# VH-VL binders against Ribosome-recycling factor (frr), part 14

Target 1, 187 residues: Ribosome-recycling factor (frr), of Petrotoga mobilis (a9bjd6)
Amino acid sequence: MAKRSSYAKEAEEKMKKTLEHFEDELKKVRTGRPTTAIFEDIKVDYYGMPTPINQVATLSVGEERTVVITPWDKKMLEPIEKAINSSNFGFHAINDGNVVRVSFPNPTIEERRKLVKAIKEMLEETKVALRNIRRDDIKKVKEIKNEGSISEDEAKKFEEEIQEILKENEDEAEKIFQRKEKEIMES

## First folded at step 4 (VH-VL)

Design n27 (from c5 with heavy chain D105T, light chain F91Y F96W; framework fv_clesrovimab)
Fold by ESMFold2-Fast, scan of step 4:
Structure n27 (fold): chain C 187 residues (1-187), chain A 127 residues (1-127), chain B 107 residues (1-107)
Amino acid sequence: as target 1 above (187 residues)
Amino acid sequence: EVQLVESGGGLVRPGRSLRLSCTVSGFSFGDYAMSWVRQAPGKGLEWISFIRGKAYGGTTEYAASVKGRFTISRDDSKNIAYLQMNSLKTEDTAVYYCTREGLYTFWSGYYYGMDVWGQGTTVTVSS
Amino acid sequence: DIQMTQSPSSLSASVGDRVTITCRTSQGISSALAWYQQKPGKAPKLLIFDASTLESGVPSRFSGSGSGTVFTLTISSLQPEDFAAYYCQQYNSYPWTFGQGTRLEIK
């Protein structure tokens, strides 16, 4: 990156974290495509402690539209099976004595359209968050200018940098959305 | 304001079929899983089936006592859940309740039991 | 299937009494347990979920405790409207299963 103000860099880091959060939330949205991400939030009872599945097992995408969950301790096979089967996501887990297998059904066209609408709402919320970061950082720049710590020309330059970074991150949010939309509609 | 209303119960002979309906109002039907629970005269509660919302794959689960004979389904455009009962046996005689499964959060998707119940519809299977 | 056993199956008590009902499971279910109240001729009503969380609108005299395989429903000071059947239910594993019920009757 070219020379940037500390205010522009602060906006960049906040917006980067906002886009990372958006991407992480999209990974949890069920599609026809097998993914391990949705299981990472599911907790199992491990020695009396609710523990995320990915901390007691390895998860991988297998053949036949299946996620394969291999626990490090075979005693966790049944708790993992139970946790997945009791979830609202519509997965049916099968324990074969060595691994837990979860099959991914194909969503209908109407289900795909509903999922696209849901992720579109997430995109709009993400853009609101990005604009709020821009608003707050520009407010900070204006306050510092009014205190006499920076010139009017410096304030204008910093505000323009923040606006450019917003545009870049809004465009990136759109691209993230479009990739997920394509995945939902084509899988 | 949340309501579940069952209909379609009645007297039927063994081996015949019957379809129960559950009309719902007062909530976003598509977001919730729906269950059927029955209670034989003077007996306890038995969960028999549920169906997830279409956003979560619309998948179904059944108790062993009804698997292969009963089919749960839903029509989200009409806000109706159905229970199609085939090959009815005298042991299927019960009050059938339509229920909504409570949700912890939309995206976590964990159920916590049946937070809303209809008043039930009676099915009597007798010769 | 997870087997649910309630103790006692029937209990006679007086208004003002402290009443305790126990539910035991054949396998561990963490905290995935709900308690229901059913009055004669009526549909069941959810009282408690996640073993100890009181459902909105349920009086504070009702409380739940336990985890794993042993769970308890307590009514701290019995009221006339509390005479009913009580059921525990697990939602940890399919099929969902209920206890056989506990009938709470006037002494």
Scores: ipSAE 0.000, ipTM 0.453, lowest interface PAE 15.7, mean pLDDT 83

Design n28 (framework fv_bermekimab)
Fold by ESMFold2-Fast, scan of step 4:
Structure n28 (fold): chain C 187 residues (1-187), chain A 122 residues (1-122), chain B 107 residues (1-107)
Amino acid sequence: as target 1 above (187 residues)
Amino acid sequence: QVQLVESGGGVVQPGRSLRLSCTASGFTFSRYGVHWVRQAPGKGLEWVAAISYDGSNKYYAESVKGRFTISRDNSKNILFLQMDSLRLEDTAVYYCAKEGYDFWSGYSFDYWGQGTLVTFSS
Amino acid sequence: DIQMTQSPSSVSASVGDRVTITCRASQGIRSYLAWYQQKPGKAPKLLIYAASSLQSGVPSRFSGSGSGSDFTLTISSLQPEDFATYYCQQYYSYPYTFGGGTKVEHK
């Protein structure tokens, strides 16, 4: 109808960032395609300290559905290989003396179903975060109304705008989820 | 060949119930969201309800919320619409429609059934 | 709810004419817009998705353009089989909503 208030625009901006975070998390979920994201936070023993792989090596997507991990320090080849082979991701890493290579086989139907369940849980967490933004912003509107700075009708309008934005962003989260679900099931 | 076939339409009295079915073939039914869209005689298209691929998410137009229930049976490739407390305003051809498969077409309706007519005795 | 406004409601045209149909959303929907063709007594058929992507099997004389809130369907050279009613539809957020339709009829 009318242009949206600054309160609604603030909620919209916060929810947009929440959806961007959801999309970034989905990129880490294994599909039929090779990805470096899944390895970035695996810890390796670096001189007695657990250290993420992305702090000791360069990761890239190579030929024939492989991820190539090139450590900055040659001594890290064996620790990286061991860390990946010990992970719960079910990968088999091969150390060729210069790099660590990880092959990506196509997921089984059972594995695809488990991945879909995992991203469904991520979707529900995202919806909780969106609803929390709504709660915080509605609380702010009510406090301003109680101070007498806005009318009862204005407060109701602003609350309705925030509810509409929540609905739009919950729907967008569902669409992001469904696109990823189709990628997992069809690739 | 992708096919969607609606059934269950007919002549009803106001306040009664009716269940529509849509049988799918030619694609993996369990991988796609499916929708009900209606069209009153001589009028435009109106979206009614949607169900996700696994049945976990359901959406309804405000005009039917609380009266209609969408469901699916993935083992039989059948979509349902249970219509309770029917009103004269529900008179329409009811179409089932399938979501697209690729990234960009994902939620547009790439295939439709031929429709089933729901009318009322005066 | 997002309201979809189509114009014109009807257009009288001759074979070979360029036909333009406009669709406006009451709020931004990015490119989540589809166009459908419906012939009397038949189910709708998808022509365009994502505002500008031509559905497989649809003749190249059909094109879509626009993003955000203003969208256009163009038929570059109307053929006898193109006399039909055309609908735009947003699939950006639930509830999904259709435009009121544009009937392309014989002059």
Scores: ipSAE 0.000, ipTM 0.440, lowest interface PAE 18.6, mean pLDDT 83

Design n29 (framework fv_pabinafusp)
Fold by ESMFold2-Fast, scan of step 4:
Structure n29 (fold): chain C 187 residues (1-187), chain A 122 residues (1-122), chain B 112 residues (1-112)
Amino acid sequence: as target 1 above (187 residues)
Amino acid sequence: EVQLVQSGAEVKKPGESLKISCKGSGYSFTSYWLGWVRQMPGKGLEWMGDIYPRDSDTTYSEKFKVQVTISADKSISTAYLQWSSLKASDTAMYYCARQGYDFWSGYSFDYWGQGTLVTVSS
Amino acid sequence: DIVMTQTPLSLSVTPGQPASISCRSSQSLLHSDGKTYLHWYLQKPGQSPQLLIYEVSNRFSGVPDRFSGSGSGTDFTLKISRVEAEDVGVYYCMQGIHLPYTFGQGTKVEIK
């Protein structure tokens, strides 16, 4: 691949972060398949400090549609249980003295369709965010051109690079969406 | 369904201020650029500018950037086109139009409002 | 600014006969992403413009298959295979590759 301008690289970095955010948000969507992702970043009180669960425990998918959370320090069992039960996700966590277990209900066909619609809306919002980054970066290119720092031909080249990067990232967003859609529909 | 509903016709005198509106429904209003297009009587279409309602970022055609102000209120899904001092030459039909960013519209203006006729005469 | 030029400016067509409208741009509308940002709109008498064709040749939702678009670079054509009474109006091409977006002058299609 050939050298890209600093404007194109800035657009790439912003769009990459946007796609990472999209992936993270999709992991939080309950698909009927047990997932550890929804719990990994919930904060627990670890010796007076709010700490993400994934830094104090191992999370794994167990039998019977459950997520099993095994803290490295047994003193964290109750704080983890309380944090999950207090979260806005509506899960019921049970502490058995060794691990914390969270059960996932089986989604109905109608619930799966609603989830697909929700993630499709997330995809569209992600694409809008990517296009917003394009517009912002093109705006910056125009400002630099108006200041006389770059030529009109250079400005056109940078705008073209930014548009190519947008296309690449929109296609990647679609692929991320398709993987999640398959996960929901297979559940 | 996607709809853009514009405010009613206006009859004004030169020097008066005016603000016309375009209300979006049936889609995520904050997720699409909304453009304004002028059509003078018996003439063609001229793109004036657009707004991204989520953060009110605007773009103007050079010809129009000193003539009008584009704004939006995302809480009521409404965009605005405003003149501080109207001229007889502002007499025209004004359309709002959504720019589609999906594969079904190829970044064209996929849905249009019904138009607002502005007549400026002494 | 990119200048869009349409020919003819007016066209009278016998019902059921074909019609062809040309659009020429002052600069290439082909983007490095491989897309050509040329769109066609129809404004029926007393109505708002409506999207007919996007990116040269793609029919918008609900547009009859008698409408087709073709072309590349700077030279584009909109064809109506069999003109019907409901097709009367002014047709506009538009470039969407560079701001400001610009339209052709329009081609008025009338029935004889």
Scores: ipSAE 0.000, ipTM 0.441, lowest interface PAE 14.3, mean pLDDT 85

Design n3 (from p4c with heavy chain R30S T54K, light chain S93R R96L; framework fv_pozelimab)
Fold by ESMFold2-Fast, scan of step 4:
Structure n3 (fold): chain C 187 residues (1-187), chain A 121 residues (1-121), chain B 107 residues (1-107)
Amino acid sequence: as target 1 above (187 residues)
Amino acid sequence: QVQLQESGPGLVKPSETLSLTCTVSGGSISSYYWTWIRQPPGKGLEWIGYIYYKGSTNYNPSLKSRATISVDTSKNQFSLKLSSVTAADTAVYYCAKEGYDFWSGYSFDYWGQGTLVTVSS
Amino acid sequence: AIQMTQSPSSLSASVGDRVTITCRASQGIRNYLGWYQQKPGKAPKLLIYAASSLQSGVPSRFAGRGSGTDFTLTISSLQPEDFATYYCLQDYRYPLTFGQGTKVEIK
């Protein structure tokens, strides 16, 4: 965290974006754990305007692995129920006159294994992307050194900084993976 | 380092139930998936099934009607029972650990030595 | 079930030779493939996982390549301890299925 070269900082920024992308992709992997995120952006007709559910209702995780959707206007209960049931997420919404409830089924152990294998593949692809960033940035350092703009000692220092950043980000990718694996296995 | 050791009778009569136990040492059975694989003499490997330490199982469809895998976490063991055996079930039976962490590589990283079970009258 | 076919079923080679074994899946399995070495009377040993990743402790002369349906295991310079039977395994779908094996024997 001490002062790093501009080349190392460039690598660090690119790798950080790669890890953010990995985390975003993992959010899309269904874990069986109840979550409101999948429903928040589903659009319903609100006084003639297509409107996301999170702008017409409060969403919360309730008892018995359910998401409870409480519309501010009870006239929205049926539109919300219909929108969720018409989605391709495979959920069944039930309108009880006060709220819409969506039950989350428990994934089978075989389904959990397939999910873990899928996210492991994503981890390996992420590590390849990190290594490619390292390769490209080291190539730039070598080109600048060959032009005589920096010394051999400076080039070696910059390459070592980039290698350290790669290791840090590979370790972080592993931690992100392990966290998601635990979520899948425990949900 | 994890080690696995098979145990059970080497001879089973036709129509009886084959019973084998795998003892895990050097690591806890309370994680991961634990697998049985067999190999008839002079032939290739056949996956039998697995058990997750919490009790969930999956079996090769060819053996599902006869195979039962169980786990005893207090003894650090898991077991295979194969009912109604015939001469075709004569094989070396292996237990193995199936891993999903980076170092296990989706595959069987630890195996027992194998135990020969002969089905003969 | 996914069928795994290896070729050749057997080959004869000398120490120092380059040996290539092929494994073909009946459908796409991405990189969900492992290679195992088995010596007579012993349990199989994991050599390569995820099609191309070398297991810790395995000599660098072993290399795996391929994705989808076609895979190869190469031994760049065969050593005396490498005479064995080699199996591929797909771990993409249950039931897990092995190839029939390739026996590498002394010429």
Scores: ipSAE 0.000, ipTM 0.437, lowest interface PAE 16.7, mean pLDDT 83

Design n30 (framework fv_faricimab_arm2)
Fold by ESMFold2-Fast, scan of step 4:
Structure n30 (fold): chain C 187 residues (1-187), chain A 122 residues (1-122), chain B 108 residues (1-108)
Amino acid sequence: as target 1 above (187 residues)
Amino acid sequence: QVQLVQSGAEVKKPGASVKVSCKASGYTFTSYYMHWVRQAPGQGLEWMGWINPRSGGTNYAQKFQGRVTMTRDTSISTAYMELSRLRSDDTAVYYCAREGYDFWSGYSFDYWGQGTMVTVSS
Amino acid sequence: SYVLTQPPSVSVAPGQTARITCGGNNIGRKSVHWYQQKPGQAPVLVVYYDSDRPSGIPERFSGSNSGNTATLTISRVEAGDEADYYCQVWDSSSDHYVFGGGTKLTVL
C-alpha cells in the first residue's frame, strides 16, 4: 500500500536478510525444551552425499524429554548418532539399534541466565548491523543528491523512509528476541 | 520431601547485625538457587537477593547492596543471610525460597522457608 | 527499576469469579508467577509461567498475561481462598526479581 523509493527498498531487503540471519542464529541456541528443529538440518553422509537428517529419518518428541530419531534405513543409525554427537549443540545421542534418542536435560538457572544474556548480546549486535545498513544507505542517498541526480527534498524523503524501515526492523528484532527469551525461560 | 527450615526469631538493637539461617533438605542443595525475600509487618514481599549454593556467587537488590551478605555451607546444606547496620525499618519476616529451574517451574519460587521474624527496636 | 502494580483489595462472593490484575510496562513480554499468602504463613506458588499450575493447585486457579496487564483468575471462589496474592516477574535485563504490592482477596 505505501510507495517506497528504490533506495528504501534496498535498505529493506538488506535489513530483512539481517533479521533472517538473527533468526537462524537463535535457532542454534540450545534450550532445555525438547525440539526436533535443531537436528533437522544436521547433515549426515547418505551414500556419499551430505543429506539433512529430516530427509533420511522421522524426528519426534518422545516421553521423558527426549527427541526420537527414526531413520528409514537402519544403516543410518550410526551416522546420525555420530553427526549429533560431533555437533556444537552439546547433546549426547544414544543409538539403541532401532532409533537414536537425544535427552534434553533441564538447564540450570545460571545456564538459562547465560543463554538469555547471550541472545541479548546477539540482539544488540543485530541492531548495530541494522543501523550500519541505515548509515550506508543514507550516505549513498546523500552522494546521489550531491551528484545532482535527485533533489534535496527527495533526499530528505528517502532518508525518512530509511529511518522508518530501521524502526520497523528494530521492533521486529525485539519481537524475535522476546519469543526466544520466553522459550529459554519456560524450558 | 523438600523442606526449608529457618532459624528462630531475633530481637536486635539499631546498628547491630543479624544472621538468619535456612537449612535445606529433600533435594540436592547445590542444584537450586536460594533467594531471600522479606516482608515488613502489614507490607508486601520485597526481594533481597540470591545465592548460588554450588559456587557461592551472589546477586543483591540495589537497596541492600553494601549491607547484606549471603553465604552457604554445603556440608550442612544451609544458606545464610546477614544484614548489618540494622534500622527500625528492617523489622520484618525474612524468608528463604528455592528457585525452580526445571521446565515446569522455571525461575518461580517453588518452596519457601517458614520465615524468621527480626525485630529491630531501641 | 521495574515496577508491578496490583489493586490493594478485591472482594468477591463465594462461588463467583475473582480477578486480580498485575500491571507492568510490557509485562506481556515477561513470564508472571503468582503467590498466595495466608496470615502467619509463608507464600505458596499457585500459578507460574503466566498460566501453568503446580501439582496440588486446583484447576479453578488460572492466569493470563498480555500487553501491560497480567491477571490471576480464581473461579468458583471458596472461603479458603481468602488471602493476599502477589504477582512476580524476573527482569532479565537487570537480573532482578520484582513483586507486586499484593492484593487482599476478601470472600464475603
Scores: ipSAE 0.000, ipTM 0.433, lowest interface PAE 21.8, mean pLDDT 84

Design n31 (framework fv_tezepelumab)
Fold by ESMFold2-Fast, scan of step 4:
Structure n31 (fold): chain C 187 residues (1-187), chain A 122 residues (1-122), chain B 108 residues (1-108)
Amino acid sequence: as target 1 above (187 residues)
Amino acid sequence: QMQLVESGGGVVQPGRSLRLSCAASGFTFSSYGMHWVRQAPGKGLEWVAVIYYDGSKKHYADSVKGRFTITRDNSKNTLNLQMNSLRAEDTAVYYCAKEGYDFWSGYSFDYWGQGTMVTVSS
Amino acid sequence: SYVLTQPPSVSVAPGQTARITCGGNNIGSKSVHWYQQKPGQAPVLVVYYDSDRPSWIPERFSGSNSGNTATLTISRGEAGDEADYYCQVWDSSSDHYVFGGGTKLTVL
């Protein structure tokens, strides 16, 4: 309801950047989800010229952890299938006469557990960073109070505002973590 | 119903070797990591070794590293622990334990055998 | 290596709440599992992943984990709850599994 002080605003901006950093780090954690990227640059022979798959076919993510590769020229079905199957990526491609389908293996439960543990550790590091911001800003409020620039009652109000912002950002960090955890578990 | 049955325990002199076995039934053995956990008489639980579901990774407690070897045979649903250079401090009940079956319980031990006693004495 | 610390013993009166602690550096960032062991028997998993319970374990058993302390809580204590209780974590840095020293619960 009431506007927050400039000290609370400073804490809020620093904590917001900390959460943005956390989200960016989580985006780097690979979930093993089906992706077209790994196949796009594989070369196939297209009328005597080595050509990337993405220049002779449309690639899309289909049902049941499958990448679907639809060549514009149906004579490319067998070359694409052979190119993928002979790659060192360990995928098995199936040509059904209309498209090439590549199934992605499910990540093991152990792999998922290690990923979730890693992001849980990132969450705790993020919470420590948030608490350090709160500590530093409260210290600053104490210093300006000791200089006589604000009253003891004003200092207490500013400290309370900073503590409220910490709780809001710790709750938001938990939600960010939970979204990524669900993504890993469902991938 | 799940069962884990340990065997191979006994009395052995220091410096000798013993091989423990664990027979598993009632679950898909090849899908789960397996562990050995020991307990000295009147003392607490001490983790000894783990082997990954496919045998590709193994880890050992520092106290047994270099002396014990954990192996598995997925075709026979059997877990083994080869114990070399045995010491008096290795005297304990040795439990075969299965890792948790789902994501949340996976670093826990959701099922344990009855244990087999190893006594290292002169 | 990572170390978990438990009190050697805890006493509770029948019908009251027992709390068994497990201390570890930043243990709140780890998943804590709890085992019950009665004399002459193998351990039984009673709480996993900080606060989840196997379906066969009574609702009286619960857990929490934050900061440097995890806690196993047994409400409405019964004589049948007398046992040794162990906490356990997986330490990702060493790939080791670590047990606490155990706590003997007495219901008197």
Scores: ipSAE 0.000, ipTM 0.507, lowest interface PAE 14.2, mean pLDDT 86

Design n4 (from p4c with heavy chain R30S, light chain D91H R96Y; framework fv_pozelimab)
Fold by ESMFold2-Fast, scan of step 4:
Structure n4 (fold): chain C 187 residues (1-187), chain A 121 residues (1-121), chain B 107 residues (1-107)
Amino acid sequence: as target 1 above (187 residues)
Amino acid sequence: QVQLQESGPGLVKPSETLSLTCTVSGGSISSYYWTWIRQPPGKGLEWIGYIYYTGSTNYNPSLKSRATISVDTSKNQFSLKLSSVTAADTAVYYCAKEGYDFWSGYSFDYWGQGTLVTVSS
Amino acid sequence: AIQMTQSPSSLSASVGDRVTITCRASQGIRNYLGWYQQKPGKAPKLLIYAASSLQSGVPSRFAGRGSGTDFTLTISSLQPEDFATYYCLQHYSYPYTFGQGTKVEIK
C-alpha cells in the first residue's frame, strides 16, 4: 500500500540519519589506537628547509601498538626522533638505527571506563531519538485513522511496521556501540 | 545479584552434539557479554566464546568450526552447542558473565557452578 | 594466541606466610590481566582485575602488580581458606587465554 510505504520510508530515513550521526560522534572519541595522521605534518629540518615528515619518510602502523617511521635518508632518523619528542603530543619516539618507532600511550583502565561510560550515554541518547521518531510517526498514523482515511486494521499494520523498524535500528545502534566499546578496551 | 545456572545432559556419545543451556536470574540478559568456559578434569581453564544480546559472537579459533552460542532473551537464557564431540571434550563447562561495570571493568565477575559433561560410549 | 605461563606450577606454604605467584605473557598485554581463585569443586572467583585492582569483597591480603608481560599475585599472610589453584587471564585480545594455574598447598 502507498500510504504504508510512505510512512515506513520516512521512519527508515530519519532513523538512518540518527545512526549516521551516532557513528560520526563515536569517530571523535579517541581510543589510543595507533595512527600516522598526527605525525605526518610535523616539521623537520631537511637540509636547511622545514619539511613535513610525510615528505621525507614512509609512515606505517607496526606491531606492538607502534607507528614506524622509515626515512628515505638515514641521516633523518635523529631529526625525526627529536622533532616528535619535542612536540606537545606526549609521544616518546625511539630511533633503533633503521627506523623511528613511536609507542602510543594507552589510557588507564579508569580512563577507558570513562570513555565507555560516555559512549554508553551517547547510545542511550540515540535510542531516545529513535523512539521519538517512532512516536511522531505513530501519531501521524493515528491522526489519519481518526480522519477516516484508513481503517483500524491498516493503522495497526502501519504501527507494527514502524515498531519493527525501531527494533531493527535499536539493535543496529547497540552493534555500533559494541564495536566502539571493543575498540576502546582492546586498543 | 546476578546468578547463573548451567543445565544439560551429563553424558554425550562420541560424534554427537553437546548441548548446554545457562539460565540467568537477577539481571537482564539484554546487556553484557555472556561467556562459556570449560575445564577438562585435572587441567586448566579454556575460554570457548561469548554472545551479546544483538547476536554478536566471538569464538576461540580452536573451537570455532564446532561451537555455536545462541541467546533466547524471552527465557533469559543462552546456550552452547558443540558438534562432533570426542573424549577430549570431556570437561566441566561453566557459563559466566563478562561485563563492563564502571567500577570493575571487564571481568568474569559471576560464574555458574559448572556442569560436568562426559563424552563416552 | 597469547600464551600465559605461571610460576611456580605448585607450592607449599604455612599459614601466615607471604606467597608470590608470577604470570608471564608471551607478548605485551598492558594491564589487561585478571587473577582468579579456584577452590576444589568450585567455580573460579575473580580476585584482581586490571592487573592491580582488588575486586569488591576480596580480602586485602591479596595484591596484584605488574604491566606489560610480567605480573605477580601476592598473598601477604596466607590463611587456611587460601588453599586453592590460582589462574591469571589475559583479556587484551581474543582468544582470551588463561595461565596453566598455580596450586597453593598448605603444609
Scores: ipSAE 0.000, ipTM 0.432, lowest interface PAE 17.2, mean pLDDT 82

Design n6 (from n1 with heavy chain Y106S; framework fv_pozelimab)
Fold by ESMFold2-Fast, scan of step 4:
Structure n6 (fold): chain C 187 residues (1-187), chain A 121 residues (1-121), chain B 107 residues (1-107)
Amino acid sequence: as target 1 above (187 residues)
Amino acid sequence: QVQLQESGPGLVKPSETLSLTCTVSGGSIRSYYWTWIRQPPGKGLEWIGYIYYTGSTNYNPSLKSRATISVDTSKNQFSLKLSSVTAADTAVYYCAKEGYDFWSGSSFDYWGQGTLVTVSS
Amino acid sequence: AIQMTQSPSSLSASVGDRVTITCRASQGIRNYLGWYQQKPGKAPKLLIYAASSLQSGVPSRFAGRGSGTDFTLTISSLQPEDFATYYCLQDYSYPYTFGQGTKVEIK
């Protein structure tokens, strides 16, 4: 057959999940580009109940690399300001009486290098995970061959397919990394 | 909980290579950054460098020509080699775990107990 | 390299005192500043990271503040176990650099 075996398809599915995990981890890396996501889930005291900011305020990206948080109830301005300033995100929120503004300074070259370092390490972890999937699946193929369930030629074919899939997924991981690196360097 | 322990000779002769190993337990060496920091007797702390399990390193420029940090993932260990030592390299050497993220920066949240290395003839 | 200067180099205080230690960076480091406590014969212990974030398990009497170039560590009510040397560390730029240390001694 010209199509990939069930063993190769199993490897492909596992590797695709690994790349999805990598992509999700990269979404957590903040590029210095203004984003509301960082603030949306911070809890504030809303009439005695801990409530995420996105349920008491509208968050939007404004001018001058600023996130603007507009609470529906002006009494929430001070609680929101306090919650952001006490968070571990390193931002300074300013309450101007109508909205809370959070400035996103342009990342320095050193800060961008630190971000690239972090995502490069994530890429290397992802490649190790991909290689572990290959190792485990090839081991399974060899075990099945030794039990006599498949021929030596079939085992070689399946091992080659798994190796080809690894190469495809390592290349895809590299492309995902490069896209994020570009975002960081150009943000 | 992560635990770190330094090992290596406590006495090194001038011009020789100082070699130390840090054993990591309670966690995988395939996460975080792993660092060496030293402290001469009665003085302050000096950052030597770090390694990530993939082999990626960064060194203090003052030591870069003499320092090499390596990692052995199968043994859950990382090591420091410092060549051409002099009396100025006499110090307590610590290994430490470095956590890092962009918003919080680096944190050295777990340290080995330290090992004194004396450079003398 | 970024120079970290602590003041004072040493101080004497009594149990119950409010103690403030200052750390100054030779250039802006944002919030990439940690505080470490070292007792005689022991390894340093992380107290504060990201200038103001209290490490899990560290007593609430320790507080960090500041950003950019000027930072402080405050111990609101000094306890017997707090007599130690304190170091700030910038991790904004390589090489990472420590301050020279502040020794907090019993009065």
Scores: ipSAE 0.005, ipTM 0.517, lowest interface PAE 11.7, mean pLDDT 86

